# Miniprotein binders against q8wwc4, part 13

Target 1, 195 residues: q8wwc4
Amino acid sequence: STEEKPQQHQKTKMIVLGFSNPINWVRTRIKAFLIWAYFDKEFSITEFSEGAKQAFAHVSKLLSQCKFDLLEELVAKEVLHALKEKVTSLPDNHKNALAANIDEIVFTSTGDISIYYDEKGRKFVNILMCFWYLTSANIPSETLRGASVFQVKLGNQNVETKQLLSASYEFQREFTQGVKPDWTIARIEHSKLLE
Below, E stands for the ipSAE of ESMFold2; O stands for the ipSAE of OpenDDE; V2 stands for 0.75 times the mean of E and O plus 0.25 times the DockQ between their complexes.

## First folded at step 8 (miniprotein)

Design a1r1
Fold by ESMFold2-Fast, scan of step 9:
Parts: C-alpha cells; structure tokens; sequence
Structure a1r1 (fold): chain B 195 residues (1-195), chain A 104 residues (1-104)
C-alpha cells in the first residue's frame, strides 16, 4: 500500500491540505487581521500557530497518560470532563496514538476563526487548529482504514511503520478588558480515536 | 476558478499583495458574486494604503451579505484609519449586534 512516498507526491499532498478550502484560508487571513486591528496589536496568526503546535504536543501527551489534573488550567472544564470518560476507556495502544511528538507533526493548518460576544458582552475568539502527525503506535487496521501508512528506517534500526493521523484542537481566548490573556482548549476532535 | 483562488492565496501568503490583487480581479470578473474574494480585496486595499477603494469594495460585500459582521468590522477599521471615529463607532455597534444574533 503506502511505503515512504516520493517527495513530490508527499509535498503535493501537504500543499493540498494547506489549501484544502481556499475560501476558508482567505477568510481566516481576514479574521486574523481583524483580531490584530480590534483586539490585540501583538497578535500574529503565525506565532499563534507555533504556540498552538507546542500546546497540542503537550496536551496530547498528558491525555495519552491520563494526567487530567495537569490539564485543568489548559482545557475547558466541561471538555475535560467529557474527555476523561472517553480517553480512560481507550486501549493503551489507542491512548499512545493520541500523543503527538513535536518532531512528528508534519503539517498544521488554521481552520475556522470565530469572533463572538456572549449575553454579558464578553468578547471571545475561537481558533480551530488542524494537525497532521505521525505515530508509531500499533493500532488496528480497521481503525486506520482511511489513514496513510509510512514505513521509516530510523538510523540502524529495522524499518518502523508510522501512521499519519489528524486531530483538531479549538483554542479560545477572552478579550474582555481585565481578563488574563490566556488561551484555553475548548474542543478536541480526533475522528480515528475519539469518535 | 478555484485554481485562480489558490494562486491568489499563495501570492497573499508570500506577501505579494499586488499580484494577489490582480489575480483576485480576474476571479471577480468571472464570478462577481464571490463575497469572500471581495473581503480579501478590501483587506489588501486597506493594507496597501488605498482606503477609498477598500470602502467601495466593502460596501459591495455588505450589499451581497448584509448580515456578515466581519464586513462591518473591516468597514469600521477603514473609517477609523481615515479619522472618521464616530462613523466607525456606529458601524462597530452594528457588527456587535450581528455577532449577538449569531451567538444566541
């Protein structure tokens, strides 16, 4: 099926993922500019994306280890409550597959950016980040039916099979005057492991 | 076409706003009802120092999608940059009401 692809094919696939919807990409750039203009002059979508990538690597590792107490400051309470049940019930190999090593995140893209106000006039921005990462976790073929599979030789080791998985994390920040400028994770989606 | 939209997005990503504008102009001539390309066009005009054209393009976008709060925020920002502070405030208020409608 899929051993390590020629660079041209792999690169083309990454570009398509990056521009999966050119209209959404355009709207995302416009909304990023509006956040900079109206909410935070220090905001940069590029810097945010790099920080989100770091957060994804960290949070996904803690989830895989069921260290939920360490996620209380990073993940919304209601989301964490739901995740505790789902993650704890996963087989160990599936838990391991949730974790993304920073060096194995092969592509990131910014999905939807939402700006909204609640009933009390509090200002919120939600940014959906989509990540594609490689995992060496051994998970059933039926779970991976739609995922790309790569074989990689690591130095002098035998060929290791790695699977390409994707996860979407939604980050939320409140921009209301006087509120701490912290991003929290308001949603986690993983179609192969958390459906 | 989508090929031209991809090309415009790539040019914009690389900071080549002038070629992005030329490419978007081609898209708009082929499909003048594309709201999203009008938003990008207005954003680039505002960024490159042509707020008058940005306002014109945003007025067109708003006429096509009068309930899209982002268009109002861009319009308000453009008026703010021109020193039209009171008009910008009124338009931001309209955007806020549209966001409230979406939120609830």
Amino acid sequence: as target 1 above (195 residues)
Amino acid sequence: SEELAYKAAELFEKGNYQKALETLDQVIKMAPDHVEVHFLLAFIYAETGDPRKAIEVLETAISMAPEDPEAYLMLALTYEELGETEKAREIRKRAFELYKKEGS
Scores: ipSAE 0.236, ipTM 0.636, lowest interface PAE 3.7, mean pLDDT 78
ESMFold2 (binder alone), alone request of step 8: mean pLDDT 77; pTM 0.679

Design a1r10 (at its last look DockQ between E and O 0.03; V2 from the best seeds 0.00; counts 0 for: pae E 2.2 > 1.5, other shape alone 3.976 > 2.5, SAP 72.188 > 70, placed apart)
Fold by ESMFold2-Fast, scan of step 9:
Structure a1r10 (fold): chain B 195 residues (1-195), chain A 104 residues (1-104)
Amino acid sequence: as target 1 above (195 residues)
Amino acid sequence: SRQLAYEAARAFEEGNYQKALETLDQVIKMAPDHVEALFLLGFIYAEQGNTELAIKWLTEALRVEPQDPEVHLMYALILQETGNHEEALRLRQIAFEMYRKEGS
């Protein structure tokens, strides 16, 4: 009756209330089905979302380290050019905050799916992915007004403070017959760090 | 009611097609021009193999919003599967032109 399990850490409960409008989710689900039905029988929105999460973790790390040459095949040239100037000018703590560790991504949502054809009949799909992730980077609260702060207490006196940030990455792929089935990042939005 | 539309979407998300259809019926009675509800009705009936009701609700969605490329593509799939190849092609061409306008 006196035996108590030792607690190694104590954490604050994280509450993320950002769920997509269910009506928009339904339209996105149907669009994903139509892409599978008409463009590519190997397309899966679930598999895409998992790959996009991995790409976000990888690209955000390279971006935070200013390794732009390694991003040339993953990010659209004009987007990379703009990002190079913005990221290079950031202080190191802000650069570090751009990087999302895969284990610290707490929520992933598929936003808008856009289908369009150009004048030559080339087929394009853009998928907007929204990511919420935790960072231990020390960022002034005035820069992150409205950002949620979470505390993780390890042992009795050690406390790690993490901030919840969000980023939106837009992925584009050309579905025209004979074109390599590669996704390219066509837009990166980070309202706290890149705007 | 917006609340009922959200409940229908949630039921669909959970794979509860029966509850989704029952809730969508209530949505349509209150808001007969709710394009998203009409489209979802057509989609669910198509997945259940109820071609007649799928066509009914997809054509109603097109009556309300003629410029919806996804509704055209969903309707075209059903027509293709039921052997109405000429009308299916017409609907696909309309959808592709809408996507081309978006692209430009």
Scores: ipSAE 0.734, ipTM 0.921, lowest interface PAE 1.0, mean pLDDT 84
Fold by OpenDDE base, look of step 10:
Structure a1r10 (fold): chain B 195 residues (1-195), chain A 104 residues (1-104)
Amino acid sequence: as target 1 above (195 residues)
Amino acid sequence: SRQLAYEAARAFEEGNYQKALETLDQVIKMAPDHVEALFLLGFIYAEQGNTELAIKWLTEALRVEPQDPEVHLMYALILQETGNHEEALRLRQIAFEMYRKEGS
């Protein structure tokens, strides 16, 4: 019984040097401080970003599998309803391309942070996160106008053609006394897939 | 502690940078590893042209932050804008070395 050594998937870290806009980067750090100062002493933008990355990987995988029931606690009801219609109508290759494995995420950036009050005086924080990930799904280049096709040689393996995709997830949390301190996904955009 | 953070944030939003700096200093004494506070302190000094204190506090922030080449590059840009070319170059070199190690 030859124990097949688990092939250590050499994480070919494709360093997609996404240059964050320095102004936006600074603004985000300032807003993170404001969130910490006004709303949540346990808030860390670094920790949040890591959590958001994990959430993105998880949610995107479930979307690709059309497992919408498993997303009810994670995604806002209205968003989930709209996604159900859009995702269900997608070709299988496009559905597969929605999935981002955590190891396929090559870049994560914090987009915008907004703090707002509603008419009822409830306080909300929205954080837009942007992700770039590699997909092995075969999407016609015509559909992906402007998607950079990267030939990624993963170690000694054959050159696999991967496409770089982007997604934007907006996380929302209500900071009202007595409200459960949960982040929910209030917006999902997958460029070129969910138009 | 919460009051100090609130006062620092409010002072900053009001454009009272002197009060913000004073209050942030107190915040850091209570929370020495709070990255955003360290960063904000360094950033305000940078905006004021106080290069020495900017470097000090940004360096402390970098010490606490995870090893991220992007963060090093961003801090390098901030320092470059303040005229501290030497420290900016050092941070860029660190970032490039980190990228090389991740790509190897």
Scores: ipSAE 0.761, ipTM 0.920, lowest interface PAE 0.6, mean pLDDT 88
Fold by ESMFold2, look of step 10:
Order: structure tokens, then sequence, then C-alpha cells
Structure a1r10 (fold): chain B 195 residues (1-195), chain A 104 residues (1-104)
């Protein structure tokens, strides 16, 4: 849907349907185990998540600087093509908000993991990662969904206001035997900045 | 039951398999066809090396949801380890065909 959710928490009437399903994050953990078991004995979701965090910081910085030529080997061509126009049209303060400093990424979570074969029998895995990070960019609060404002003291005489933003990057790798083990970014979303 | 399933998943993520199994027993008593609970029971017993109980619970998971590729792959892994190579291959092939259909 295109409809924006209000920033403040709403109470929703709960309906009990009898048979209830649990949160599916256990399924994600088991999928990570199956990738290790069937595709790559060197795979670790912990190591992947740390690498994805590094990639997010690197790619988001390059994106904010409009250095699209340096992204060609990291981001899928169709995604990069679509992003070029969107990013270059952003105001400078919004562009600056795209960049996530590695030390200011405060939370990383693994979303859905997708395993699939294409019609040629090539094996693919997609891993969705969500990142929460602080930014000093001057962005009007009504532009950002769910943003929080923090006051951070820089030395004894400075106070910096920071916003908490989120971004979602989907990583894809082909696990077909004989293919170079590279992850590419197949989808990029930033907190309404690139919606 | 939603709270119990959440508690079981949390215990599993913390590595507390005893608490996870106890909580999952309560979940399946309330919801006998809860595929995620059946699958998690099978997975935990497999991690503990109890292949007979793992197969029992994975078989129940497949009875409830025959179109579950991850359950097929977990089951196939156990069959491979216990020497049932022909059946393991069959289940693996079924699961990967499901992934082709899901990808379209």
Amino acid sequence: as target 1 above (195 residues)
Amino acid sequence: SRQLAYEAARAFEEGNYQKALETLDQVIKMAPDHVEALFLLGFIYAEQGNTELAIKWLTEALRVEPQDPEVHLMYALILQETGNHEEALRLRQIAFEMYRKEGS
C-alpha cells in the first residue's frame, strides 16, 4: 500500500481467531542453518550480518555522494539505474541523511531469507537486512516516519541533535557450483528518503 | 497460545532447548496442527542427535503442511545422516522443485 502510517502509536482492537501462529523469526534462523547445510559450509548468519553492516555503511556513503560509478559492482544494475535519478533529485540535507557512519549504526536485524531456483536450475539466496542508524542531517521531522531526535554532547561546549533512521537492503547471491561467491544488493530502501 | 509460541521461539534463540521443548509441548497441546511448532520440535531433537524423535515431529509437520520446502530439506538432511540416501534425495528434489514454483 501507499498509505503512510501515523507516527504515534495507535491502540488496535485485538481479535482472537482461536488457532494462533507464532512470530516467524525462528523460521529465518532455520533457513540460515539450511543455507549452511546445503549451500555453503563457510556460511554464517552472524558473519554475514557483520559484513552486511559494513556494506551498508560503505554503499550508503557512496550513494549520498552520488558516486554511482563506484557502486556498479556492488548494486544490481537495474536498482542502481533507478536510484541515480531519485538520489540526484534529493535536497542536500536528504542526501546527507542517506549516509550511515559505521559507528552510528545502533541496530541491525535480519528480515526474510528467500531461497529459490530459476528456470535454468541456478540457486539463489536473498537476505533482507534492516539497519537503524543515527544521523546529524538537518531534516524536518514531518518528513521522516518514526524518527527519534537525540541530543548528543560533542565535547564540553557542543550539543548535536540526531535523528534515528532505518534502511532496508536486500542482498542476493548465486550459490550455483562454480560461480564466484559474490553478494550484490538487489533492493535499497531508506526511511521515506528513497520511497 | 501466541504468547507461548513467542516464548518457545525466544528460548530457542537463547539456546535453552529444555525450556523450548517444554513450551512447545504446551503449544502443540493447544494447537496440534501448528506447523512451526512441529518443525521446531523436529529441529531441536535433530540438534540433540535424537533422530527418532526428530523424524517423528518432522513427519507430523509434513502431514499437516505437505508443501513446506524447509521441512522437506530438514527431513532429507536427517535421512542422509542415517543412511536413507534414496529417500533423502527424493525429499531434496521435492523441496527444490517447490523453490522453483515459489520463485515465479
Scores: ipSAE 0.395, ipTM 0.774, lowest interface PAE 2.2, mean pLDDT 79
ESMFold2 (binder alone), alone request of step 8: mean pLDDT 79; pTM 0.729
ESMFold2 (binder alone), look of step 10: mean pLDDT 80; pTM 0.736

Design a1r2
Fold by ESMFold2-Fast, scan of step 9:
Structure a1r2 (fold): chain B 195 residues (1-195), chain A 104 residues (1-104)
Amino acid sequence: as target 1 above (195 residues)
Amino acid sequence: SKELAYRAAKLFENGQWDRAVEILEQLLSENPTHVEALFLLGFIYAEQGRTDKAIEHLNRAVSLSPNDPEIRLMLALTLEEMGQEDKAKEVREEAFKLYKQEGS
């Protein structure tokens, strides 16, 4: 069970920034190559990553505005149902913090790439994308345990306080012959806001 | 050595494959059961068309990590390049079984 005191939050998934593992990077590159070789000769992990960053900015904005009907083609039905309940329950300042502006995304990384087949031989690829972004939303520090706070200078005299948040979006595509080449968001994790 | 692994990864990323191979072979001489070094060497050798060395290293990697579907898929691609279609199909089918296990 969860202890509700801030010091006892152990369910929050910790994301480590600044620690690279060359083995994980190589593995991801080889998996991306195998997807290209076996599934789709037009697949590029670099182009996918850029598109995923755009999708993150777009989807996070729609979530923050509770425009769930516009997410039906982008987010898996079961995931969207759960998100509707979680997001609707958030205070407005937390909803605003969900939104990432494309120009405020400071770092992206490709996490795990998973390849799997179901019993019917349908082929799936899931790509986990991790995003770090700055937000000006007014979230109390007690709510954002472990979040980094930055001050950004706007000209010589103006300073805007921003907080660094992270979100993980898992994208899924079915590569079975004859299926539309659409990516769907199969999971959204936000350790500070949606957990 | 993590230092050598990082250096090899950087050389690979920069397209300096011959130098990456030198470092990876050094890693392998220090640890003959280094699966990741065997896998990356197999990948590089296959992409360079050095099919004999690719097969040698990928077979070794499969024997050390038999439940790794990516190593098997890379081996199957290399076998296809050699024209060994039946053996490639067998290896792909084993990789499929492993991916099905991951999906459940």
Scores: ipSAE 0.523, ipTM 0.828, lowest interface PAE 1.8, mean pLDDT 82
ESMFold2 (binder alone), alone request of step 8: mean pLDDT 81; pTM 0.749

Design a1r3
Fold by ESMFold2-Fast, scan of step 9:
Structure a1r3 (fold): chain B 195 residues (1-195), chain A 104 residues (1-104)
Amino acid sequence: as target 1 above (195 residues)
Amino acid sequence: SRQLAYEAARAFEEGDFDKAIEYLQRVLEINPSHVEARFLMAFLLAEMGELDKALEIMKELVKKYPDDPEALLMKALIYKELGRKDEAKKYREKAFELYKKEGS
């Protein structure tokens, strides 16, 4: 729970993130293609990923501010109810760390894509999105087990110390004919802040 | 093997299908039973219009993994492209049943 003093010589780091698993990557691309081929010709995994990134930035800021009423249309009711309790209980520095600025999201990965039908023949797709983002929130090193620390140069040679965090948001949409093509957040995971 | 698989995935992501197939052939020379490499090879062959070759690969994958709904859907899509509508419907419906089980 002690902060280390900054080093006198500062290093700029380039973040290089590759495929986490080529097997999972192939499965994800194939499932995305099959959703396009069988469910919706307007579906694009690239366009979805860009929209999901925007939704993550927006939702995470509202969560950090405990503005839960504004999330009722974006987050599944049961998920939002559970999040209200967890987020409200967090210290302010942890709440601040939940928020991701769109320009601080350094990597986005499409995780598992789940396709399923219910007993009435309704079609559902869940897409797990994993986001890596930088935060300036002051979080004790004990809380951030193994988190990477980066120093970045800003205008006027200024340097900020930032920590790299990750969050996983699961998006769900019903593809049944005649249903509105709306995505809802069905799960939020943050291993460092939300257990 | 893992390095070649990464190179194949990278080439595919960059849209270089010729390079992707080249790397996949090398992966399959080392491990002929590599499920994901065989699946990606069938996908690329279908994209290139080599439907009979793609179908041969998918028949073998579905035989070994009959409960893989993505393999069933890909096999159905290849049958559809070949004009074999009854077989396309059969495998599409099998995949639907598997997705229903995942939902419940």
Scores: ipSAE 0.508, ipTM 0.800, lowest interface PAE 2.1, mean pLDDT 81
ESMFold2 (binder alone), alone request of step 8: mean pLDDT 78; pTM 0.684

Design a1r4
Amino acid sequence: TKEYAYKGAELFEQGHMEEAVRVFEKLIEEFPGHVEIWFLRGFAYAEKGNTELAIKWLTEALRVEPQDPEVHLMYALILQETGETEKAREIRKRAFELYKKEGS
ESMFold2 (binder alone), alone request of step 8: mean pLDDT 69; pTM 0.556

Design a1r5
Fold by ESMFold2-Fast, scan of step 9:
Structure a1r5 (fold): chain B 195 residues (1-195), chain A 104 residues (1-104)
Amino acid sequence: as target 1 above (195 residues)
Amino acid sequence: SEELAYKAAELFEKGKYSEARKVLEDILSIAPKHVEARFLMAFLLAEMGDFDKAIEYLQRVLEINPSDPEIRLMLALTLEEMGNHEEALRLRQIAFEMYRKEGS
């Protein structure tokens, strides 16, 4: 059916995205090298990406369960305040769609790495991470217009429908002398569920 | 050339520096001003400890893209390794000011 074609096309597109960004890949490697060489000798973009994937799975689960008190150390205060109102107002099926199981994350990419100085001279590094994941949450097609719909066969007869969603999490760390080396989520974007 | 640049970057990530260099040299023999290939060549040369050639490639990239703060930081880091602390500090300060203006 047409549902089989969208699934195959999405796999091909993910492969193309993985191989088609040599310029962004090179710039990311150079910025990662500068972070390693200048700021933190233990930094690795590959290890960071794996850790960010685990953080996404964990944070998205807590969001779906409205356990905001457990997110206070992981998510920036202003971001968490905005998320509280938006998430609690969602229907339960939409809340469930926010959660990504680690084994259902089908593609991860590193977006831009940016280095900033604020007005007080504090130095920040922001790394944007984009995740594509499958969800079994029962959400109307109109709400997720533009999302790919997949059918997963369980045995020969049973079929479970899954939808492919994407979310972008921005991680920030302050490299100012004397500051603890902790990553904080400074932005969460989900265009289908959180606008 | 874009496909070859990706192949060189992948070889570099796998630690195959000699093979990555050969691919980059092939690209640059056809397109001497290829920004991404020159950038990756400078990065590779610095990783291999060939700082003099890395500086040459970085300076040529700056000719093409004078507003790139990453190139200035990489040049500063290379100069620091060579013991030119004054020029390294100067370039770092310029790059950080560029990042500050981007950030605001």
Scores: ipSAE 0.013, ipTM 0.281, lowest interface PAE 7.8, mean pLDDT 73
ESMFold2 (binder alone), alone request of step 8: mean pLDDT 76; pTM 0.639

Design a1r6
Fold by ESMFold2-Fast, scan of step 9:
Structure a1r6 (fold): chain B 195 residues (1-195), chain A 104 residues (1-104)
Amino acid sequence: as target 1 above (195 residues)
Amino acid sequence: SKELAYRAAKLFENGELDKALEIMKELVKKYPDHVEVHFLLAFIYAETGNYQKALETLDQVIKMAPDDPEALLMKALIYKELGQEDKAKEVREEAFKLYKQEGS
């Protein structure tokens, strides 16, 4: 069973960072192996995670700047349409909080991995990536329920206040024979800013 | 090799861990530097009650990927199952230190 003692969790520290059931880490690694075995012998979940982290930093910056035209090849059309409406309506401080600097991403985890076939026999893999990042954007506390506040010392006399936020990006790739091997962002979730 | 990897994947999906074990042992020989193959071999050993081989295999995973806290967590769970509570605690603490490093 999935509740086997080898998979039984001791996860108090991981709960602080919003992890789900620790059984999921074994399931995630099995699914990563299935992607490697079935579809792509060059696939590595570690390498994918690093690329996803860079994509998150890039895409989140473009979103914060409302540069939607530059996202057309990176984000699924329907998702981008919905994001345009939500992001454009945000105040500037909230838009700025969407952007994650690569150096401010403090934690990354792999969430759900879905492998599936549609009714036309097309093969898809969706990988959910969860990111925790620091932002110095000035966001009111009532907007950031559950967000942690950190103070960063900039030399002997300067202190910068930063807040910890999380965002989840779902990456999708079609593995159907002859299809271009590109990852596209199929879902973006930010519970504090994009409710 | 493609056939072997495909067969292993299918057996994982079907929950046929006894057959998966035999194929994973061969897969490790063909892909000795592939850390995920070693990790999954260790997982299969643990799920099939071969705890000593699971620990030995996890030691190889840790050597290949020393920053992987999940390999240490699996090792801690196995020690707990073996009744080696002190070792389980030590290894769990090592894993949590890696989470702190990653969180910083």
Scores: ipSAE 0.289, ipTM 0.714, lowest interface PAE 2.8, mean pLDDT 80
ESMFold2 (binder alone), alone request of step 8: mean pLDDT 78; pTM 0.717

Design a1r7
Fold by ESMFold2-Fast, scan of step 9:
Structure a1r7 (fold): chain B 195 residues (1-195), chain A 104 residues (1-104)
Amino acid sequence: as target 1 above (195 residues)
Amino acid sequence: SEELAYKAAELFEKGNTELAIKWLTEALRVEPQHVEALFLLGFIYAEQGQWDRAVEILEQLLSENPTDPEAYLMLALTYEELGRKDEAKKYREKAFELYKKEGS
């Protein structure tokens, strides 16, 4: 043999997180600025992101518990109809994995901001939010292939096992003059649990 | 040029605006019609209050990509700051019409 290289005993774990292309980050900043300048002087993308994180924690918990009636004002009607069927048919461990505790959300990114007008001249903004969170739900390896497993050491040397999952929630608000400034969830995607 | 624009965006994200402008200027020297480079440079000039330069870059952007409502809004804002209210109104209305067609 010509050359001999040392072997590593421990392999570095690679985690694929939701990523931001710098060009997409710039476009998001520009669109957020234009929304502030032309639609709503109270709009802040950083404050929106914190609110979206809270909404994700709340909505995902209600979905996991099949409390769909409590979601009627938070999730678009047609989206909720589709989710009710899909979530109800999930095994209990998959339902539990949908829920993200606010303290277990490890990464948040803004995916895209879309601005559009409908045929009646109403103004809409859609903001796609991507969340990465830890869950203690026991999911089969075939479902979560490629996901990372973490062991959390608590005081008194206790250990908890958690898995890293991601979900994308799209928030929509109507900015038409005189309309109440409510954000509604217009899309929920979870590639590991919801097709 | 695509790589130069990407690097410029990274520099701008990290707060290195002067270097971002330099890399964008190089990207546009190689590809004068580079949409992403024109968009970012136009925005940076507008943010810095360099209104005349912002107008020049954003008008070039719109000649290369005439369906960009965000570029029309930035141009309208720039004309507003220059006191050119008729142009500002024209481009603002064009942007709103494009949003009705779901442009980006």
Scores: ipSAE 0.436, ipTM 0.764, lowest interface PAE 2.3, mean pLDDT 82
ESMFold2 (binder alone), alone request of step 8: mean pLDDT 80; pTM 0.738

Design a1r8
Fold by ESMFold2-Fast, scan of step 9:
Structure a1r8 (fold): chain B 195 residues (1-195), chain A 104 residues (1-104)
Amino acid sequence: as target 1 above (195 residues)
Amino acid sequence: TKEYAYKGAELFEQGDPRKAIEVLETAISMAPEHVEVHFLLAFIYAETGKYSEARKVLEDILSIAPKDPEAYLMLALTYEELGQEDKAKEVREEAFKLYKQEGS
């Protein structure tokens, strides 16, 4: 679906919650509009954000399971190589905490949008997406300093502790005429679990 | 001034661009050098079809920040809507040149 004007409800939440610098909010709104105006009339920041959320849920699960071969078309080769070494060395509890279930992603925000051209005239856009999600992985509070929620479920009478974590995924696409309109993950940051 | 920028953005998102413009015009009168308030105002002017006003604000931005590629692209868009294709081409080329320099 094509939309002429991206909806900005998410931007208001970021301003109120302090997840994004207000300067970044203004610039992101303008850059999203300019990408639509000059690069791709089918581009919508709201549709991109929803797709990025799905990609985050999918990629994070594959990373937690060390299924790196399935990530070769989704993650930049150099990034995947670095991630393979870092993720493989993590304890199982930390690997489990990398995975975000789509229904446990509580907030999504658009960070920086970068537009640049290389020396050959190829044009690129990088969009940084920040995700906040809940995890039941058993990681010491010292490592995951944040809000803890105790949930008692009917059935097993189990007490679940869920902690809020954040991860930032940078998506890149080449907009040069004739290039496939595919987004690739060019950076993954997780301050609590990855270096 | 940041408070006015937030209020203006919120009003625009709520579907009240007229009140957003009033708030942002007030903010600019108090802090004429605040580039981001000018950007938001220019964007709202363009979104509401006020291209001559958008052009003026974008020219003011370039007086403050002459190497801002987004300002040049917004200005190109406003020149296009005003039927000034030659001027639009010139400022669009400047924007692409700046993006190229930024990337290298």
Scores: ipSAE 0.527, ipTM 0.810, lowest interface PAE 1.9, mean pLDDT 80
ESMFold2 (binder alone), alone request of step 8: mean pLDDT 79; pTM 0.735

Design a1r9
Amino acid sequence: SKELAYRAAKLFENGRTDKAIEHLNRAVSLSPNHVEIWFLRGFAYAEKGHMEEAVRVFEKLIEEFPGDPEIRLMLALTLEEMGETEKAREIRKRAFELYKKEGS
ESMFold2 (binder alone), alone request of step 8: mean pLDDT 70; pTM 0.576

## First folded at step 9 (miniprotein)

Design b1
Fold by ESMFold2-Fast, scan of step 9:
Structure b1 (fold): chain B 195 residues (1-195), chain A 101 residues (1-101)
Amino acid sequence: as target 1 above (195 residues)
Amino acid sequence: SEKLAEEALRLFKNGQWDRAVEILEQLLSENPTDLEVHAALAALYFETGRTDKAIEHLNRAVSLSPNHVEALFLMAFIYKETGDEEKAREIRERVKKLEES
């Protein structure tokens, strides 16, 4: 039976506003509990998600402005090195589209949470955060292939057109004894702008 | 399941760990092979002083997924904290080999 094919679906990008997959939500909550129980009694996934949204808004704005020196304590060195070349080469309208205003982030999803040791015995927790945000940046539709377009009505007479974009930021914290308890960004993915 | 998992986390934060265990056991009854639930139950049983139950759930998780690094880490931690240095060492060596493969 092909009856399970919905009347419509977005082939390039699926956007779910509301509850995420229940199984993934439960697993995320249980992983959060393991972080609390094993690594950090002060850890809260809700507070982390709020902080991650703030970090995303801040970091994306600095990237759009090519203020890479201000990102050295927030983004892993190897990631920042790769981003410098990619971002600097972007047209100004693409740079502007990288920036997400905190009030324009319409959906946040927690992806995989991984807990591991590296080959040197350092202990890490990585949390993948996926953000969907609206941008007013003027980018040709062919450049943003598959991006959703929304019309925002301001008052009774004004209509503003915005593009929906997504970005995935992976946050990493090292729990090795004696290491500073800071979250850093270990991966940034933006398939529409940074490929 | 979402409501039950949310309730369990609320109970953890409030220090009502025995009630949180009851919720996780209910989730496990819905999916007996859920590795993450077994690991969460193990952590909670250990925090409430039920070390034998904690190890039992971790052994189950490792049986279902021998390469489940999170379960192995927690198992090594529990054995070390309870004074079983030999078992803790064996598991740490196992984790090291998995990460070097």
Scores: ipSAE 0.010, ipTM 0.312, lowest interface PAE 9.8, mean pLDDT 75

